Miniprotein binders against q56419. Designs and how they scored, part 54

Target 1, 326 residues: q56419
Amino acid sequence: MEGRTLEEVQEEVFKRHGVLVPKKELEDLAKALEEAGLLLTEKVEARLKEEEEKLKRERPMRLAGLSYPEGEREARAFLEAFRASYPGEGEEARVLLMPHLEPSRVPEVYGAALAALEKTPPPERIYLVGVAHRPLKEKAAALPVPFQTPFGPALPDLPALQALDALLPFELFNTPLAFREEHSLELPLFFLKGRFPEARVLPLLVARRSPELGEALKVVLRDFPGLLVLAVDLSHVGPRFGDTPLTRTLAEEARRRDLGFLERLAEGEPEAALAFLGANPTRIDGVEVVASLLPLLRERKGKVLAHRLDLEAPTLSAVGAGTLVL

## First folded at step 22 (miniprotein)

Design t_3
Fold by OpenDDE base, look of step 22:
Structure t_3 (fold): chain B 326 residues (1-326), chain A 120 residues (1-120)
Amino acid sequence: as target 1 above (326 residues)
Amino acid sequence: SAEELAEKLEELLERIEELLRKIIELAEKGKFEEAIRRVDKFIDLLEELIDKLEELVENPLTKLLAEMIEELAKAILELVFIVRDLLKQGRTEDAIEEIEEILKAIKLILEMVKKIAELA
């Protein structure tokens, strides 16, 4: 409230309009609303504190039974079905760009990622870099705990995480609550853990471009080699994102930007990929991640395996997804 | 008119109240997936409520009352995300406890909206 009391406002209304607002009933109701607001806020704070304390031990599945099966047997069948949705062969990945969109929307794009993982020797560790859809205290964060999956826990690489933290000018282990519901890590991790059950994981989130992260990771990767995974979506267009309903012209522009971005990354030119987007009018999700990882993407040549612009028909909106190997 | 808007808000709040009761019923029956889908619908309706409250501002009193309702609605929104998570975890008792508190808050909002309509 802008500092005005109900009494002050009632007095002003009386002075201006000659209307005596029924004081007692309104005062009692306003007080009840305020008391209810305080109570709900206290409940929120208490529950968030409980969740934060749990996140010191593990990150539970949030999308099991919704986006993917909870049971291991069913989860394996799910992986096989997604792999079958991509008719091509993969290539060995040192860097994998894959989506974090709802898997059922872009099955062949996840299938392409699985095809690449089939050709990839099992890594000791996976650097999984997602997009923070919630605010972080710092530009980037990590959660150094096991992430639950249908295939068992994805265990953190604590030595590598500590080495990364030591090279950053900020505390890496910040904002644990941002990881609680972050699907940009959970969804890719399902596929990664299913393919590489013994790999340790470094779950990383990027909220804003951090050149320091890319430079630090470049050093850490020398002593702690592993697979780098960028879990990013591409264009976001239509009414859900502030545009008009999807048209042929808007879809063609989104595809042009998505493919133009991915192709330049495949050529080993990540700065050219960012420059090609300019003001990013189609809202490519992975921009801050790519901008943070420039030192790791430079001069790496690869191939675009899949791309889709998926229509969400109820909102006439669309999201781009792609799979790139480097 | 503020009166017509208040009537629309009352109808919306009644739908929200019915939905909350249905979520409790589904949670008690162990139908967590169906409960979660209805929680998502509740979020959508609550966001619609918040958006419409901005239109209720005709005078300083109605503005103040709308601001108070909006603050409470935002607190409900934060708590309902927690409820969704509790349901996903199978924490039925905890989820129902929080939904019952949300239901009390929605009733207070409804009473306030009715009072605003009487003052318009």
Scores: ipSAE 0.329, ipTM 0.786, lowest interface PAE 1.3, mean pLDDT 89
Fold by ESMFold2, look of step 22:
Structure t_3 (fold): chain B 326 residues (1-326), chain A 120 residues (1-120)
Amino acid sequence: as target 1 above (326 residues)
Amino acid sequence: SAEELAEKLEELLERIEELLRKIIELAEKGKFEEAIRRVDKFIDLLEELIDKLEELVENPLTKLLAEMIEELAKAILELVFIVRDLLKQGRTEDAIEEIEEILKAIKLILEMVKKIAELA
């Protein structure tokens, strides 16, 4: 109501339709609804401000007990079970693409990532690049604090993060609350920290394509070598995502697009991988990350280790996940 | 039929209320994983409520009232994400405090839906 009171609306309804509403009863309820809304909004703001201040010091586990075990011993066993779900051998990775989908849905895809890490010399640091599921104030963001895991805190590489921030045309440390619920960092980090307990982390999110990020990271990686991890999912198809119900034909198309995308990345042709998707009709999740990181992906050849299009029977939908080493 | 839609909204709100009470019960028993799964279902039902409120609009008065309900429902949705976080942290008393405020808001929405039905 742009400056119109409830009285004005009631009068207009009576004038137009001849209906008179009991004013007092309606006013009391409308006022109660408005007051409740203000109270709930204030509670949300207070809780989020509290969380924002905490996030300036550390990022706590949010998925322990839900997506992975909370205790270190159980978490270690969980890690080993996931490695066992992928019977193949990995390859050394300088760049690893892995999913952020719920681990229990794609165990062999995470297992393939573990197999690759098994062949990878322990890095001094990990550049973990996820997909922002909440708005960022800029195209990309980082949170330069310890991320808690069942294996202990994943410590930030502050010098590398500061070097990255200095090279960008925007403040890198811009949206702490976006990290509060961000599973695209937490889920891969569980696996990464479990395999590389001494590595520091650069926890990065991309919201929108940032060519500047890729160029800056190319410089930072030269000076601060480490493992680059793209924590992204692939196709999203079916009614949950705005499509007709999932058919065999749509599922086959999604698999073909996922694999075509991954194979072109594996040939060192990230621009061709993006062009292959066109309008991205199966909504591959990682396009903004890949588009931002082109300088780091060009001419870097590798191998697709695993892929699954995970079917969600209750929603008649599917999400793709893959493991790629470069 | 606005009357039929209002009845569906009342049924949905009653299901939501029952679910909130179950979440409180589970949280009090320390069954956090089950409580969180019920929070996920609550989120689905609340989003369904918001979608159905758009169907209730038949005149300027019902449109205004539906918009008021929708704004409160959106505030509830934001707070329920906080509840999920509190449950994940094992902060039982804080989670219940917020759930009780959500429950009060749901009861107000139900009363307004009943009044909208009487106007139709």
Scores: ipSAE 0.500, ipTM 0.862, lowest interface PAE 1.2, mean pLDDT 88
Fold by OpenDDE base, fold request of step 23:
Structure t_3 (fold): chain B 326 residues (1-326), chain A 120 residues (1-120)
Amino acid sequence: as target 1 above (326 residues)
Amino acid sequence: SAEELAEKLEELLERIEELLRKIIELAEKGKFEEAIRRVDKFIDLLEELIDKLEELVENPLTKLLAEMIEELAKAILELVFIVRDLLKQGRTEDAIEEIEEILKAIKLILEMVKKIAELA
């Protein structure tokens, strides 16, 4: 309420319009609405607090039985099928860019990531950098708890996370509720944990470009070496994203931007990749992540292993996905 | 007319109540995917309600009352996202508990909409 009481407004209406508002029934109802609003707000706060307290201990699976199998045996068969969907061989990765899109939409792109992981020596730790699809208090965040997977919990690297926090100008351990449903970490982590069961993980989210994150990570990686994974999607085009229905022209533009972005990253020119996108009219999801990690991507040459622009037929929209090894 | 708008809002609120009851029924049957789809439809209808409340504003009193309804509707919206999450987790009892509180709030909104129509 903008500071006006119902009584004050009733008096004003009487003075201006000569209308006597029925006082008692309306006052009782207004009070009941206010009390109901307070009660619902308290319920929301209580449920959010319960979830936040759980997230201090572990991050449970949210997409098990939906996007991937819950059972370990079935999950292993799932990994094998996805690997089989990519007919090529991988390359050793020091940096892996992979999607976080629904796996069934782009199986060969995840298959390419698995192919790269087959050629990669088991890392001690994985720096998993996803996209925050919900607001963060800071530009980036981490959740320093076990993430549940069908292959057992992905354990956090607490020493490396603490070293990273100490180098950042903001609190890294912020907005735990943003991790609760964040699929940009959960989906890639399934594949990573399945391939590297003993690797510790640094689950990171980026909401806004943070050059400080890239500089801090560059220092941390010296003392805490590991695999860097960028879990990002590419173009988002069509009605779901504010465009007209997908056309050949729109699809060609999305592919051009996706491939042009990935190719420049593969050449070790991340600034050129960002410059190529300009205002990002096809809404490449990974822009803020790449912009944050520039110090780690410079001069690293690699290869684009896979790309797909996948049509969501019910919305006539499409999302780009790619796998890049550096 | 304000009366015609109030009637449309009453019809919308009745559809919202029916939808909430259907979500409970689906949740009790373990049909969580279908329940979640109905929750998404509930969100759409509630957003439509909020947008139409501005059309009821004819004087300072109806403005204040519409603002009070909007505040409660926003609180319902926040709670329904929690309901969706509870359903995704298979937490049927917790989801039903919160939906029952939303139903009480929707009834209060309906009563207030009727009062606004009487004042217009």
Scores: ipSAE 0.563, ipTM 0.893, lowest interface PAE 0.7, mean pLDDT 91
Fold by ESMFold2, fold request of step 23:
Structure t_3 (fold): chain B 326 residues (1-326), chain A 120 residues (1-120)
Amino acid sequence: as target 1 above (326 residues)
Amino acid sequence: SAEELAEKLEELLERIEELLRKIIELAEKGKFEEAIRRVDKFIDLLEELIDKLEELVENPLTKLLAEMIEELAKAILELVFIVRDLLKQGRTEDAIEEIEEILKAIKLILEMVKKIAELA
């Protein structure tokens, strides 16, 4: 409708209805609205450019005081409380699947991840692979800068990141702004940095499945061994996600699909896990990451430590979260 | 009726103005966590405004005007996310500057809602 001018619409209304609107007053107000919108858009663009330049130097905490405590002492206590919410023992992980859902919604799932980390020798580096919630210019991206945490900065593993970039058919360092608000890295990183304060990090995002990323990571991991973390959530069901109203049957199906997916991954059968989901009717958001990382997941056997399908009461929807060690 | 809808939208916009002024007050006092929670409420109210704009459409003129309001409201939404970030960083003066621009835009929306009601 933007193609029609105010004048054209005013003339149509007068011709059809015989009602004359004071043209100048309406035009002035409409122009003021347009100019205000342009000004606000310009301010947003300027702030985003400022943020982009800052993100080329460091990635600040965005969820401190909201999802986790800002101070180190309180953050340490927070970790211990989460570990206590999972009374079981973990297992050593070479690959860890953990959620990025708000921690307070699934405390025992994060606790299970902490239990696994307790059994895991401190790695030299962590390959942290999250899900891009904002568009990337390529299938995947990294941000080679320190990520701030209450436990100090998580330093990038620049040699490993450069090696990865050199192996990909696209520029790896391609969309700094996508990292600005990306909780799929920040929330898991809080737990990982708290347990492995000396580990460097490769902060990676997947927007669309990239077989090239998995093959490149397989090569990089040979020379730069470390812990691979898939920071992904599972089913997304209910009206917020374009679904039918949440029913007990839909929730039960979502849980079955979450667990079936995780169990097949635990058997070292990532292709079977993807095939099990078919068209992915419960919208497990980990599929693009798993599909990218097939070479790293094949024949790795392990165990599902925890799972929860958590209800979002305000939206009558649910999101699944799990912890898997391989 | 169109008069009842306009009255509801005007009331909503007045609540939005009051909320924005409260956010400024909280930011000036350094109560950033409280200010951010109020920004989240502002977002809810603005999204409610956007949802109700289609109810103003009775003809091509009111459709065009409602779309102009919607575009401005969406620009406000984008800027308010920046405000939330500025508050998280403790950048009080910058956050208030942007909130004042949002207030000006909200007043323009209110003026246009009143004008659309007169055209109905």
Scores: ipSAE 0.520, ipTM 0.873, lowest interface PAE 1.2, mean pLDDT 89

Design t_3
Fold by ESMFold2, fold request of step 23:
Structure t_3 (fold): chain B 326 residues (1-326), chain A 120 residues (1-120)
Amino acid sequence: as target 1 above (326 residues)
Amino acid sequence: SAEELAEKLEELLERIEELLRKIIELAEKGKFEEAIRRVDKFIDLLEELIDKLEELVENPLTKLLAEMIEELAKAILELVFIVRDLLKQGRTEDAIEEIEEILKAIKLILEMVKKIAELA
């Protein structure tokens, strides 16, 4: 009833159908509902503003006790168990693609990332690029504050973040609230901080592809070398994502799309990887991040270390996750 | 029928009200983990309410009233996520303040559902 009041609808119903006009008591109750809605919306906005001010100082753990242990001792045992779930060896990474899916669902995929980190010299900083699950004011954003982890705070690389901000045609530090619950940074960061406790972090989110971001990062990485991490998931298929129930055929297509995408990235051909997906019929999560970072991915050859299309039995749906080193 | 659906929604809303009162009680006693588990259940029940509101629509009047309920329920849902965070932080008085406003809004929804049933 966009643009119509209760009174206008009451009159229309009476004119069309001859039904009785609701009592004054109903009209008063409807007004009370509208007033309550406005009040609650204002309280939400006030509380979010309060949280925004706190996020200007630090980003606390939101998934401790849910996705990973809160205590440092337990957290180190957790890392050890995940590494053990991948029996292979990694390779040195200048660029690492890893998931942000719930770790317990794809333990060997996170284990493969840990194996790659074992072969990677400790970087001075990590460029951690996740997927914004809440709208950003711009195509991309960063939050230049410590991110808390069970291994201590992951400190921001302020000089590198400031250099990046200066090169972009928009303010980089633009949407603090988008980081409040963003698991695409928090989950990979747990693993990265556990392996590189001294590395500083550039926590970055992409909402929509930004060629400007990739070009700026290429410049910043020359002056501020570090590890680039694409924290992205792959295919999303099944009813939870708007498809028919998951069939063997749909699952096979999702696996082919995931692996074809990763293999083309591993060949140093990120444009070919995107072209392979076309309209992205299995909703690979990482396309906006890859499309933003093309200058950093071109001609970098590497290897796919792990992949899983993880089935969600209750929803008859699936999500793909992979580990790629370049 | 619409009357049977309204009765089901009234029962759901009454359970939701009882749950909110229990959450306040647990928070006042410092039983934050128990309170948070009850907040998670409240979220599930409120989402069930929202999903069922389309079934109330029989004419333009009930459509408008159902949409008003849905919008308030969505505002409640947003605020309750903040309540969960306040409880995790041990901010008891702030959490209770917001829960009491949510309780007032739930009571209004219940009254409107009863009025929709009377129109049937």
Scores: ipSAE 0.525, ipTM 0.880, lowest interface PAE 1.1, mean pLDDT 89
Fold by OpenDDE base, fold request of step 23:
Structure t_3 (fold): chain B 326 residues (1-326), chain A 120 residues (1-120)
Amino acid sequence: as target 1 above (326 residues)
Amino acid sequence: SAEELAEKLEELLERIEELLRKIIELAEKGKFEEAIRRVDKFIDLLEELIDKLEELVENPLTKLLAEMIEELAKAILELVFIVRDLLKQGRTEDAIEEIEEILKAIKLILEMVKKIAELA
């Protein structure tokens, strides 16, 4: 608001148009709107504070019954069906890049991740690095609490999380509310917990590139070895993301960007992968995660197991998803 | 015309009110998934309302009033995301409490929209 009061505007309207706006009724209504806005804001703050206090204890499931089954038996059947959707065999992963997109959209991509996990010895811990779709106070954050899954709670590796925090120039345990609904952790965690029920987890979010995170993790991984998982999607194109409706040309460009990114990562050239994207015109979701984890991705040879550009027909938009093993 | 736009906004607000009442009904019946789908529809309608408020702007007064409505509508959106979360958690009473406050705010918006139409 350009600092004008209702009274000043009423006076201007009167001077310009000769219309006496019934001052009192309008003022009373304006005041009621303002008071209502304040009340709603206070309610929001109170509920968010309550949720923050709960998140000090655990992170509940938010997508159970929606994106995956809540019941353990049904959840196991879900995992098997997703694994069956990928006809190939996996490879042992030290680093796994997998999607966080709605599983039903890209079943074979998740199936490829499961195939890789089948060839992977059970890790003591999983470093699960997702994308923050909500703002963080810092470049990255962690939530050091159990994450609920149909397979039981994914327990945090507190010693490893503490070691990581100690090496970062910022407080790692920031913005707990950003984890509340973050699907970039919840969805991949379903598959990871289902495959490795005894693994502890480091749930990490990246909002902005943090080279410090990658360097710190490289040190932590020496004392606390584990599987690194990048839970990232690829291109986001179409009207939902500010483009025209999906065309063959736009889809080909999205695929070119996705595959060119993944292939360079598979060659152990993460800097080349980032450089290949440039301004990232197709909005590859995982850019900030990859940029944060460069020290862990360098000189690793791997394989792209799956890729899909999935059309969301109602919006004529598409999202890329891939599975990469390093 | 400003009158036609006001009528459309009134109809939209009525649909929003009906939708909120339906969300309450569904929540009371334990139909949380259906309630959440209706919350998503509510968000869509409220965003449509916000977009249409710009069309009511004819003078500095109507601009100021539209901005006030927009601010309240944004606060409603923030609270509706909480309602969605409460419904996902099966917290029926808490969800209903917040929806009732949203209903009060929607009524105030309706009154203000009517007032803007009278001033146009």
Scores: ipSAE 0.560, ipTM 0.890, lowest interface PAE 0.7, mean pLDDT 91

